# Designs tried in a protein design chat: VHH binders against Acetyl-coenzyme A thioesterase (ACOT12). Part 10

Target 1, 210 residues: Acetyl-coenzyme A thioesterase (ACOT12), of Homo sapiens (Human) (q8wyk0r340to549)
Amino acid sequence: CIHWDISKQASLSDSNVEALKKLAAKRGWEVTSTVEKIKIYTLEEHDVLSVWVEKHVGSPAHLAYRLLSDFTKRPLWDPHFVSCEVIDWVSEDDQLYHITCPILNDDKPKDLVVLVSRRKPLKDGNTYTVAVKSVILPSVPPSPQYIRSEIICAGFLIHAIDSNSCIVSYFNHMSASILPYFAGNLGGWSKSIEETAASCIQFLENPPDD
Below, E stands for the ipSAE of ESMFold2; O stands for the ipSAE of OpenDDE; V2 stands for 0.75 times the mean of E and O plus 0.25 times the DockQ between their complexes.

## First folded at step 4 (VHH)

Design a31 (from q14 with Q99K K102Y V103S T104G S107D E109S Q110E; framework vhh_6qgx_2)
Fold by ESMFold2-Fast, scan of step 4:
Formats: C-alpha cells, structure tokens, sequence
Structure a31 (fold): chain B 210 residues (1-210), chain A 124 residues (1-124)
C-alpha cells in the first residue's frame, strides 16, 4: 500500500494525457502497411520513430475504453506483456503499474513502471484517452533480474462512431536506439504489430464476461 | 461472483453520527475498488465516496468532504462509511458497490456488483 503525493501525480497525469494528444495531432504520418483494415502509420523525426495503429472495431467505445484502460487484462491479448500488477491508484483515473515482459534472445527480460492516465470524453466529445509513460518510483527500484525499460509516450485514443462501434488508435513514441532494429527488420516488426493489433481487436469484440 | 450486504442504517438527528458497513462475500474482494452511492426520495442515485483496492486512495463528493470517511478492512472483507455531522439532506438509501478497476469510480454504470441498500433518515 504505497502512499502518494497527490498534487505531484495530478500534474504528471495531466501532462501524460496532453503529451499523447500532441503526438496524435502531429502531421507527416506515412502509411507503412494495411492488412485486414488494420492501418499502420509511421512518423520519423530526426532520431525518433513514432508508430500509429488504427482499426474500426465492432464494440461500443465505452466498453473498449474500460477493457483497454485496465492493464491487468493486457497479458490476455498482448504477447509482449507477461504480467501487469497495480502498484496504486493515484487518482480517480490514474494508476501506477509494474509490468514484466517475456525473455527475448535469452537476454534478461524487461520490466517497466508506468503511469496510466485515463480520460472520458468531455460533455459533447466522443473520444476516450488512455495515456502511458514511465515513471521512477523509489519503492520499485531496478532489479538485477530485469532490464528496466522506458515508455516515453504511448497510449490509446478511442473514438465513438455509433452505439456499437468505435475507432481504436494506438500510438507509441520510440527512442533512437530502436530505429536501427526497425530499419533492418521492417517486414518483421510490421508483422508483429499487425498480429498484436489483430489479437487486441479479437479481445475487444469477444471480451471476458467476468 | 461477489455479493454485497449493507448494514448500519437507521434514524438519527441532525448533527448526529452513523456508521454504515458493507460485507462482501465471494472471491477476490482485495482486488476490487469499493464505493458508496445514495438515492434520496424522488431523486436519482448519486456518488458519495470511493476507496481503491489498496486503501491508498479515497474520494468524496463535495457535499460530504470533511464529514464522511470511507475505510476498508481486507481481513474482514468489509468497507465502512463513517458519517459525522449529518444533515437532513443526507437522508437517502445508501448502496455499496464494487468494481474490478478504479477508473470511472463516479460512474454508476461501471460497477459490477451492488448491494440492496440500507436506509438512513436524518430528522431536522
């Protein structure tokens, strides 16, 4: 049971949401692939790569928001997540999670400590927001068992279309250190993103009943 | 499957105190966020207070801040609402509610489980 400075966390949460909205509003996105109506866009700016994945989903926006904002359910559909444990609720719509990732190439697995900030649409709006960024918590320090990793800016924007459908958009702003890998394996990472997106859509259209 | 049962309601005079309790049965109570809602005669249901699964975060509607305190006991699977300095406007049926996730704690439609309610009457 971690005690938090609510004033500091409120500011970080609002900044988290605003950063995601600014990322989504950037111009210059290029279509990288389109498979089964799942669109993948990339934006390259100097030493960083941003990814945007979008699909029309046959489920209500409020339900998709509920499912995607609960990161304890992330491992049910995302193979890049092994566990997602809630550290604490910092506000009504903001939570801290400890995430572990699978072992890759027999190296140490990665872990993350993230702030997830969730926002419902304002009065006459129709877009839900789920923003994610890494934070430093003294109570959850780096461990020799894991490589502590960082999410700079990522999340979901969920746009209501009608009572039974929505558009789900995922964004992720990546560091320069990832660019050589993706440049050399464009077909590989694109296919991995497509498969993860397909899994997400199946999960949203066939959610658990508990 | 979670079942919620409220207790502690009754008649009390303005300025008095009352303590409501909500007992939960079933699995995984420690993973749930808990809340109290109320419905006054002739009015719609409104949010009163909420507490996170860890107990580290609590939230209140403006009209009860400083007067009501929500708390939980994981060992006993209970959530309590201590109501002090009661006013006639606090007269309502009080409902205990549970949800798996804390986001949207003020949104009645997001709660998975509800108790049947306990009546509180505050006389002038």
Amino acid sequence: as target 1 above (210 residues)
Amino acid sequence: QVQLVESGGGLVQAGGSLRLSCAASGRTFSSYAMAWFRRAPGKEREFVAAISWSGGSTFYTDSVKGRFTISRDHAKNTVSLQMNSLRPEDTAVYYCAAKTYYSGYRDESEYDYWGQGTRVTVSA
Scores: ipSAE 0.000, ipTM 0.182, lowest interface PAE 14.2, mean pLDDT 79

Design a32 (framework vhh_6qgx_2)
Fold by ESMFold2-Fast, scan of step 4:
Structure a32 (fold): chain B 210 residues (1-210), chain A 122 residues (1-122)
Amino acid sequence: as target 1 above (210 residues)
Amino acid sequence: QVQLVESGGGLVQAGGSLRLSCAASGRTFSSYAMAWFRRAPGKEREFVAAISWSGGSTFYTDSVKGRFTISRDHAKNTVSLQMNSLRPEDTAVYYCAATRYPVYLSDEYDYWGQGTRVTVSA
């Protein structure tokens, strides 16, 4: 996990985006599941698992970008998030969030401190980026009630297809500690991902009023 | 070094067909996703069609879906765009592009051709 340093904020934010783009560029992705509008790919490298979830969404790319980059709205469609609160605005396009997750099997709930970096397409480009990774922030230390968890590299790439539709791809590079769990429960894991993706599509196509 | 060269453009009447070809010279692009973009007179560039590095996935903008077909030939290092039922609004310069990223997820195309002109008369 990277210690947050205000003097390096621009470099850390740009590195966040670059890491997500590099993850998306990897080869060897294998199709794990395909259902209407949702396709799941996995990439196994040594003891780490990366997941890519591709969704065809009937809404403009710029709207999907606006909604997905606002993590305060993540709990509205993602059951793995209980709360997402902005700690600080690093810049117009980079924010620090405190996230809490549901309690699972009577274990302590998890929490995270993440940097979310969003970028619009380059001139004449078609792809929006929303990158997220964990950071160590001394002002928000681990607490006894939560298990502080880590996101190594995750986020969304949103590609405009036409004025009313886009492809939303979610990527997550999981830690080695997660791989044994998922390898032992692949069927349940795939269904959970499919259900979350379907919820995401419904949310993006039927967005809440601002 | 590496070049992408488009061919097959020309003048055709509405309802006609054209087949565009993009040939890569200098090396094989089997690990790259390939796409076609177009720029109409006085407009900005827009996405037309794409094919994944494996050839197993194809993507089309809605205005050409059902009329255009993208395909690739790994042995010949080429990607083709078959354009049927052409309309005056398809008039544009068509560009071939290659990227190491999934084509529908990237703002960064590593290689671009110089374009081939397609004119569809009414």
Scores: ipSAE 0.011, ipTM 0.366, lowest interface PAE 9.2, mean pLDDT 81

Design b03 (from q14 with S54T; framework vhh_6qgx_2)
Fold by ESMFold2-Fast, scan of step 4:
Structure b03 (fold): chain B 210 residues (1-210), chain A 124 residues (1-124)
Amino acid sequence: as target 1 above (210 residues)
Amino acid sequence: QVQLVESGGGLVQAGGSLRLSCAASGRTFSSYAMAWFRRAPGKEREFVAAISWTGGSTFYTDSVKGRFTISRDHAKNTVSLQMNSLRPEDTAVYYCAAQTYKVTYRSEEQYDYWGQGTRVTVSA
């Protein structure tokens, strides 16, 4: 069978990682909430909202990286995910996932096809990277049972502090179509993010035995 | 659910070639990632090669890169390992394995189904 799209996906791996690092390096982040040492920042540019969530966690950085880069485990702590299945491998550190989300407001359930790119710290570095981006993969087209959705740029940066702790930062660059929804319900939105972050911290500090 | 049967092993001289085949039967073969592992006399089982379900991505251990080629035929439900420029240190029992696309292809424990193995002996 034709595998030309796999060759094209390889070029997207570098773009995926670079996009997340550029997002994280932006200036102008505003503190939106700080509850139980979970910091939530927002950045609004050209009617696009970006979110940054940061927390110090009592887990080694390498363990947090292993757990957070394995999206098959995402539904264990994140209620916004129903299933995450590896579709294909691009490389040892770059995988294609099919994700399904819960049904909301009489809509069909949503699904996504994403490239997850993970990177260990470079020489003399202490930051792990997990970048996520939606891809168009002709071999996995939209199906009538789902509404195909898009992640523009999202992921984790995990900074080692000592042998037993790290700082986990989550970033998500949202589309203009999301802004009207969140503008009308900012309190509920921030509460949902806070609860998901708290669940993630509990998962990282009490990991399953795999 | 899935049964794997290897074939094609045998005795070959150093520098020679062999082609191993793995026939899969059962439900949803096309949704599995496939791999070859080997166990040399007196050693532990080690990863050799893997192929994605689309056949578009292949992975090899460093010692066989450029010499071995893994391929897949979805119509026949088979995965093959073409072994060229064989060396005495390639002598081993070769196993076919399948997994439901876990996060890594190299970890033996991620594979759900295993074949019985086929013996390859490379004479010095």
Scores: ipSAE 0.033, ipTM 0.498, lowest interface PAE 6.6, mean pLDDT 80

Design b07 (from q14 with S54R Q110E; framework vhh_6qgx_2; at its last look DockQ between E and O 0.01; V2 from the best seeds 0.00; counts 0 for: pae E 18.1 > 2, placed apart)
Fold by OpenDDE, look of step 5:
Structure b07 (fold): chain B 210 residues (1-210), chain A 124 residues (1-124)
Amino acid sequence: as target 1 above (210 residues)
Amino acid sequence: QVQLVESGGGLVQAGGSLRLSCAASGRTFSSYAMAWFRRAPGKEREFVAAISWRGGSTFYTDSVKGRFTISRDHAKNTVSLQMNSLRPEDTAVYYCAAQTYKVTYRSEEEYDYWGQGTRVTVSA
């Protein structure tokens, strides 16, 4: 986990985005399940497991991008998030959040401090990016109330198909902090991911009123 | 929370074979990389072998390479250690362990859950 440094905000944020792109560009993804508009891939590398959840969404890409980049809305569709509060607007496209999670296995609830970096597509591109990673922020130290968790590399790539539809791909470089939240019975892991993905699709296709 | 229970230990002559098994309770077996550790008399617990989430990668301490094989059965929620060409220096209590972060980790503090251990004794 990296220390947040406002003097290096640009490089840290760009690194966040590039890390996600690198993850997405990896080879070796294997299909785990295909259900309706949801496809799940996994990649087992030398020592790390990663997940890729592909969603076909009947919503404009720019809308999906706006909704997914606002992590204050994450608890509305993702049961793994109890709260997401903005700590700081570092820039127009970079925000720091404090996240809390539900209790698992009678343990203390987890919390996270994350940098969210969003990018619109280039002039000739059609892919939006929302990158997420944990940072160490001195103003938000660990608390006895929570177990401080960590996202190594995660986020969304949103690819426009047409004016009213897009593919939303979620990536996560799985870690000890995240894997338990995807845990279920032997068949439950994929099911849990599918349910969350379905909830995400529903949220994006039926956005709440601002 | 996951409970791990080892079995298969016993007395065997040098050159012999044993197969250890570790049964994981609960519904989260697939979320864990699994490993075997061992503690010889008067020594600290040491890493023996590890296997990744889907079994695509395995790792061994140098002293057991070519002799020991770690495997897992997702249908049965078990991890096994096939031990061939056993040596007296393999005598130890063998522990099953589980972790979620990096299968290359060999430090015991990186593992989240442990079994009670099963004793393996190799006679000369």
Scores: ipSAE 0.019, ipTM 0.308, lowest interface PAE 6.2, mean pLDDT 89
Fold by ESMFold2-Fast, scan of step 4:
Structure b07 (fold): chain B 210 residues (1-210), chain A 124 residues (1-124)
Amino acid sequence: as target 1 above (210 residues)
Amino acid sequence: QVQLVESGGGLVQAGGSLRLSCAASGRTFSSYAMAWFRRAPGKEREFVAAISWRGGSTFYTDSVKGRFTISRDHAKNTVSLQMNSLRPEDTAVYYCAAQTYKVTYRSEEEYDYWGQGTRVTVSA
């Protein structure tokens, strides 16, 4: 819901990354599911739900980062995405995307306009960051064919373990309007998250040749 | 689908200026992001500058910031590179490239169409 302002682009990109890191550093996460070493954690704060999904994967951290930061490849492993197209480049590490989602129950499909900010580890660090949030772009207004949706704060933290493996953590801070849906359909929601995570891991461990 | 043709290369003395132009035939430029790359003698091809056609945002490699300006011509559907304060190390063959907005503007493998290049020689 943040209006895109070119004079603020560096600040918005950095705040996107900072928001994800702050979310990941919160305490009070509770294990909700563990299947095939894919762990799902939840955090409730003032009736707002955050989700954290984590797994150790047999892929170098720098390759996982490259693949996961490229949202044009998201539909290859995530069934909730139909298309992901770069609208414009903000910097080498920050891009604006238009995303479309599948039609469900003959309802209008959803679309999103997001800022994706990616960062390599600092000199003595070992964590790659890919942060995502919705923005408002006048050049890509809501269309009657889609329901314009919103991501408050989401992304990946990728922690290098050795030359062939890493820990991939996905975070998503849900808006209050979405919370009732997850509360009423936890079983199906958890299974959907687990299946998407498993698909992601398979993609990272068996990437397509570029 | 698209053919890119560069022009404007030549010999210039250090401190001088040159303007390179790139014209596309086949499809309109509004569908593409455009970039300039260069290859110096004995070196690999490197990124110089890029321009997004939708937003008009411009990007430069550090060594040319403040000296080079990439621009588009609305009427001619061309992209140009104005090179000021040229240095001997700017000597290279300059290539125009086009892509349909992939993840990065800096990686040459993301570009779908390439020109044949125009030679720029900067003498001390």
Scores: ipSAE 0.234, ipTM 0.632, lowest interface PAE 4.4, mean pLDDT 83
Fold by ESMFold2, look of step 5:
Structure b07 (fold): chain B 210 residues (1-210), chain A 124 residues (1-124)
Amino acid sequence: as target 1 above (210 residues)
Amino acid sequence: QVQLVESGGGLVQAGGSLRLSCAASGRTFSSYAMAWFRRAPGKEREFVAAISWRGGSTFYTDSVKGRFTISRDHAKNTVSLQMNSLRPEDTAVYYCAAQTYKVTYRSEEEYDYWGQGTRVTVSA
């Protein structure tokens, strides 16, 4: 897990974005579910399981990017998130967040401290990036109330199709510590992911007035 | 099975307010969206308002926007519709609905569960 260091902010931010792009570019992704506007892929690499959820969304890519890059809005559509609070605006395109998650089968809820790095497409490009990874931040240490958890590499790639539609791809590189939890309930896990993806589509196509 | 029970309907004068409530029971209250629809005399049932799973996304038909507010109370397991500045044209039977997948908010065929309705009458 990476220690946050302001003197290395630029390299940590770029590394966050590059890790997501490299995950997305890997070969060997296999389709495990296809439902209307949603495709789910998995990639197994020895002790690591990664997930790619592809969603076809009737919303302009720039709007989807704006909505998805603001993690304070994540709990509005994603039931896996209880709260997302900004710790610091590190740069115009990078923020530190504290995230809490609901209690599932464990006795304690999980929390996360993450770096969110956002990038607009380069000139002539059509891809927006929202990359997420956990960092160690001494000012927000683990507490007994939560099980401090880790995101190794996750995020969104948003590809414009035309002026009114885009493809949103969510990626999550799951750590070995989370694998048994997911592997033990593949059927229920897949349906939960499909439901969350459908909620994301509705949120992006019907954003709140504010 | 999800069961929806509406309450709060009645007679009210134009310009007045009412608050409708919908109590949800059963194992599927984890539905992604809940909505209110209404059926006016001689008309088909139409969309009024919807609210997302977390209650942060709300949607309204144009004729009620700014006057009606939909909200969720997870502690009480209820969804409410606050109706202000009521007009005679708002007279209808109001139905609470829920869907398991949030494909669209406005189309009634996408809602899997329906209440029996509560009548709202707005006098001139």
Scores: ipSAE 0.000, ipTM 0.118, lowest interface PAE 18.1, mean pLDDT 80
ESMFold2 (binder alone), look of step 5: mean pLDDT 82; pTM 0.856

Design b08 (from q14 with G56R Q110E; framework vhh_6qgx_2)
Fold by ESMFold2-Fast, scan of step 4:
Structure b08 (fold): chain B 210 residues (1-210), chain A 124 residues (1-124)
Amino acid sequence: as target 1 above (210 residues)
Amino acid sequence: QVQLVESGGGLVQAGGSLRLSCAASGRTFSSYAMAWFRRAPGKEREFVAAISWSGRSTFYTDSVKGRFTISRDHAKNTVSLQMNSLRPEDTAVYYCAAQTYKVTYRSEEEYDYWGQGTRVTVSA
């Protein structure tokens, strides 16, 4: 987990975006599921598992970008998030969030402190980027009520197809601790990802209040 | 809830300085991001400067960057705008605004509380 350094915040935001782009450009992704045209890929490197989920969405890319980059709206479609609150602004396109997750199996709930970095397409490009990573922020220390968790690298790449549709790709670079669960309960884990993706698509195609 | 009261406006000559202050009432002031907006005669309201609730992040519109400084004092529940090297183009009514954090600091529609405004006139 990277310590948040005020003197390096621009560099940390740019590195967040570049880390996601580098993850997406890796080779060796394997298809694990294709249901209702939702494609799920995995990439196993040593003890680390990465997931890539992709779907064609009937929504303009710029609208999908606005909705997915606003993490305060994440709990509306993602059952793994209870709350997402902005801690501070780094720039117009980079913000720090505090996230809480639901209680699982009578364990302590998890919380996260993350940097979310948003980028519009470069000139002549068609891809929007939303990159997420955990940071250590001294002003928001771990609490005894929560297990402070870590996102190594995650986010969305949103590719414009035409004025009314886009391809949304979600990536997540997960820790070694997830591998035993993945191997032992692949069907249940894959179904959870598929259901969350379906909820996301429904939200993007039928946004509340625009 | 939060009530905002601006002060420090007035008449100043080009090249001069003014310090605007915004006093906030309410126990949750430290949880709000604060901003200054301005409206010049015959124009729409525009963003000037913003400060996060922690005071660690500050943002400025290009035309005032390097001349204006926004700051906050949690103990006094105040946010201040120090305006240096004032220009006739800075003539406007300046408004203090507060928001519970949202996606952007530049959009006036994201702000929940507004002061009445304080008038700044910069003579040539």
Scores: ipSAE 0.018, ipTM 0.467, lowest interface PAE 7.2, mean pLDDT 82

Design b10 (from q14 with F59Y K65Q T104W E108K; framework vhh_6qgx_2)
Fold by ESMFold2-Fast, scan of step 4:
Structure b10 (fold): chain B 210 residues (1-210), chain A 124 residues (1-124)
Amino acid sequence: as target 1 above (210 residues)
Amino acid sequence: QVQLVESGGGLVQAGGSLRLSCAASGRTFSSYAMAWFRRAPGKEREFVAAISWSGGSTYYTDSVQGRFTISRDHAKNTVSLQMNSLRPEDTAVYYCAAQTYKVWYRSKEQYDYWGQGTRVTVSA
């Protein structure tokens, strides 16, 4: 986890994006599941699990990007998120969020402080990027009501195929601390990811009217 | 930095076969997703086939599905395109391309590295 420093905001935001691209470029991904054209891959390194989820979506890439980059909308489709509130606007495309997760099995709920960095395609490109990383922000310290958790590296790569469709790839290099919120065991964890992915796809193909 | 060099193009009669090869130089070839694109006379570059970094997944454009096969050889740092049942409309310059994210895309704009191209002419 990195301490947030306003004087280095551009460097930290760019590093967030590059970390996601580096994660996506790793070797050793193994197919775990393929259900209804949703492909799930996993990668285990030094007891840290990474997940990659990919699907063709019947939605324009620019719309998927707008919906997925707005984390205030995350709880509408992702049951693992209770609230997502903007702490600060670092720039037009970089924001600090406070996220809370549901209470499970009489545990304290978890919370997260993350940097979300959004990038549109380069001048001749068609890939949108949404990168997420936990940061240490002294102005939002751990609270006794929550267990402060960490996202090491996560996000979306959204590639335009045509004017009405795209490929959405989700990556997450997750810490063990957030796994209990997916399922009681690893078999249920995989099913939870499948169901969350299906919910996301339905949300993107049937966005809210507002 | 990676350099891509295509070979295997030439003149062939309709119904014939050709095998294109792409040799990659530089480190990290095994981390790239690879693809073949083509440009017919007077047209834009179009997607033909792609293969994942592991070789476990392949994708084809509808017009070549069942006729073309893409493969890779990590030991030789090569990607090949076996073209069978060739048609005059397959006449084009064929380009090898690589992207660093290990996620293949149909759009030419997503590829970081490109070869110079090899010409394929299919006579009637």
Scores: ipSAE 0.000, ipTM 0.119, lowest interface PAE 16.4, mean pLDDT 80

Design b12 (from q14 with A50S F59Y V103T; framework vhh_6qgx_2)
Fold by ESMFold2-Fast, scan of step 4:
Structure b12 (fold): chain B 210 residues (1-210), chain A 124 residues (1-124)
Amino acid sequence: as target 1 above (210 residues)
Amino acid sequence: QVQLVESGGGLVQAGGSLRLSCAASGRTFSSYAMAWFRRAPGKEREFVASISWSGGSTYYTDSVKGRFTISRDHAKNTVSLQMNSLRPEDTAVYYCAAQTYKTTYRSEEQYDYWGQGTRVTVSA
């Protein structure tokens, strides 16, 4: 059987969202960089590094949510994405994507198969959630053309400040195997994150007309 | 730097079971995908089973499906291979391997770190 189990994917969607919320609720984040509208925080636990990128955006939260939850638009602002194609619709708020990344230094390009789960605020809340994690689909196996990569826990939390502005927080839980890059090339690492965040702000404040 | 140390190999009769364990020390953490490969006398290393960094996804070579189960324990930095219904053709040296930022791969060249191997002998 080549068909994946939809009921298991629904369970993964719920756990995807809860994992992101749990990551965001952790204490002990330390400020690593602050520039204008962008703050970068890190959290180190048991040799695992997590990154939080907080952006002040001059756009309504509901608009940022719509734009950021549509991963087919990700390549328009994120230089780390070449393509994002929908594999399947699990529900209106949960989709499977195949993502490809640029070739770096003549290495094989990377690809990802991810579940993206989006949620609107609860009745008394002002926070939108877009959670992403890697999944394995037998119908989309690793191929020799790409290095299949994994996302442990990542996504966006979007908090309304007023009717015309919001805070967009990006979280990514990474292993400490990334620490050699972080410690050995801090300038390039921080600059790349800052430039991607600035591009995101520009995109959200000057969105395409559909 | 990561070190992988296998244990649990030995001699077993056909139809028996063995559990192999791989202990990772150093910098393997939850982001590594893990695999077991084996090499029988006179043959190249072949893929046996792999498990993603989260433990949520596994792959097996056809000859061991339904008989072998790969699992991992993130708190202990270990990966295990439970081998049931062993056959003489399962006789080989079994190697633990690790790779970063990848879900599952069957190709030997995709793995960055390797253990020394543990010998499994299945008698008829």
Scores: ipSAE 0.000, ipTM 0.101, lowest interface PAE 19.4, mean pLDDT 78

Design c02 (from q14 with R27F T104W E108K; framework vhh_6qgx_2)
Fold by ESMFold2-Fast, scan of step 4:
Structure c02 (fold): chain B 210 residues (1-210), chain A 124 residues (1-124)
Amino acid sequence: as target 1 above (210 residues)
Amino acid sequence: QVQLVESGGGLVQAGGSLRLSCAASGFTFSSYAMAWFRRAPGKEREFVAAISWSGGSTFYTDSVKGRFTISRDHAKNTVSLQMNSLRPEDTAVYYCAAQTYKVWYRSKEQYDYWGQGTRVTVSA
């Protein structure tokens, strides 16, 4: 997990974005399921699992980007998130969040401290990027009431197709420590991802009032 | 108002089958995850099966896996529980329940709407 250093803010934020783009460019993804045109791919490298979820969405890319890059709205559509609160705005496009997750099997709930970096398409480009990774902030240390968890590399790539539609791709490069859990419960895990993706699509096509 | 109405309960011999149905009204059915819970005499409500709002994901408690099948019909706003190879231990009042976009299907506290229940008695 990267220690947050304000003197390296631009470099760390750009590295976050580049890590996500690198993950998305990997070869060897295997189709795990295709339900209602939601495609789920997995990539297993040694003891690390990566997931890629893709869907064509009837929503402008810039709107999907605005909605998905605002993590305070994440709990509205993602059942794995209880709360997402901004810790600090490190720039207009980079934010630090504190996230809490639901209790599973009467264990302590999990929490995360993440850096979210968002980027609009470059000249002649059509892809919006929202990258997220865990960081260590001494000002927000682990608490006894939560299990501090880690996101190694995750986020969204949103490709504009036309003025009213886009392709939304979600990626997540998971920690080695959670891979045995998912391997033992792959059916339930895959279906949970499908449900979260479907909820996300409904949210993007039917956004809530301001 | 939102309403869930169960039907299909009754008396059946061990090894038999029953199909329970839950008719939902007053809400957009496709926006809710649906589940079946049961309560045996003198016990608390326990989770039996759940189906996601899209119908793509199903979850079962270990004691009913391979015997029970949950399904939904969006056109009819119904969720059904097909119960095969019934055992005396399956005797209970079965409840239909609904929740919005939650992943915690096994937690009764997560469900916003409940039916009145339908009684299932399995004789030895």
Scores: ipSAE 0.000, ipTM 0.124, lowest interface PAE 16.0, mean pLDDT 79

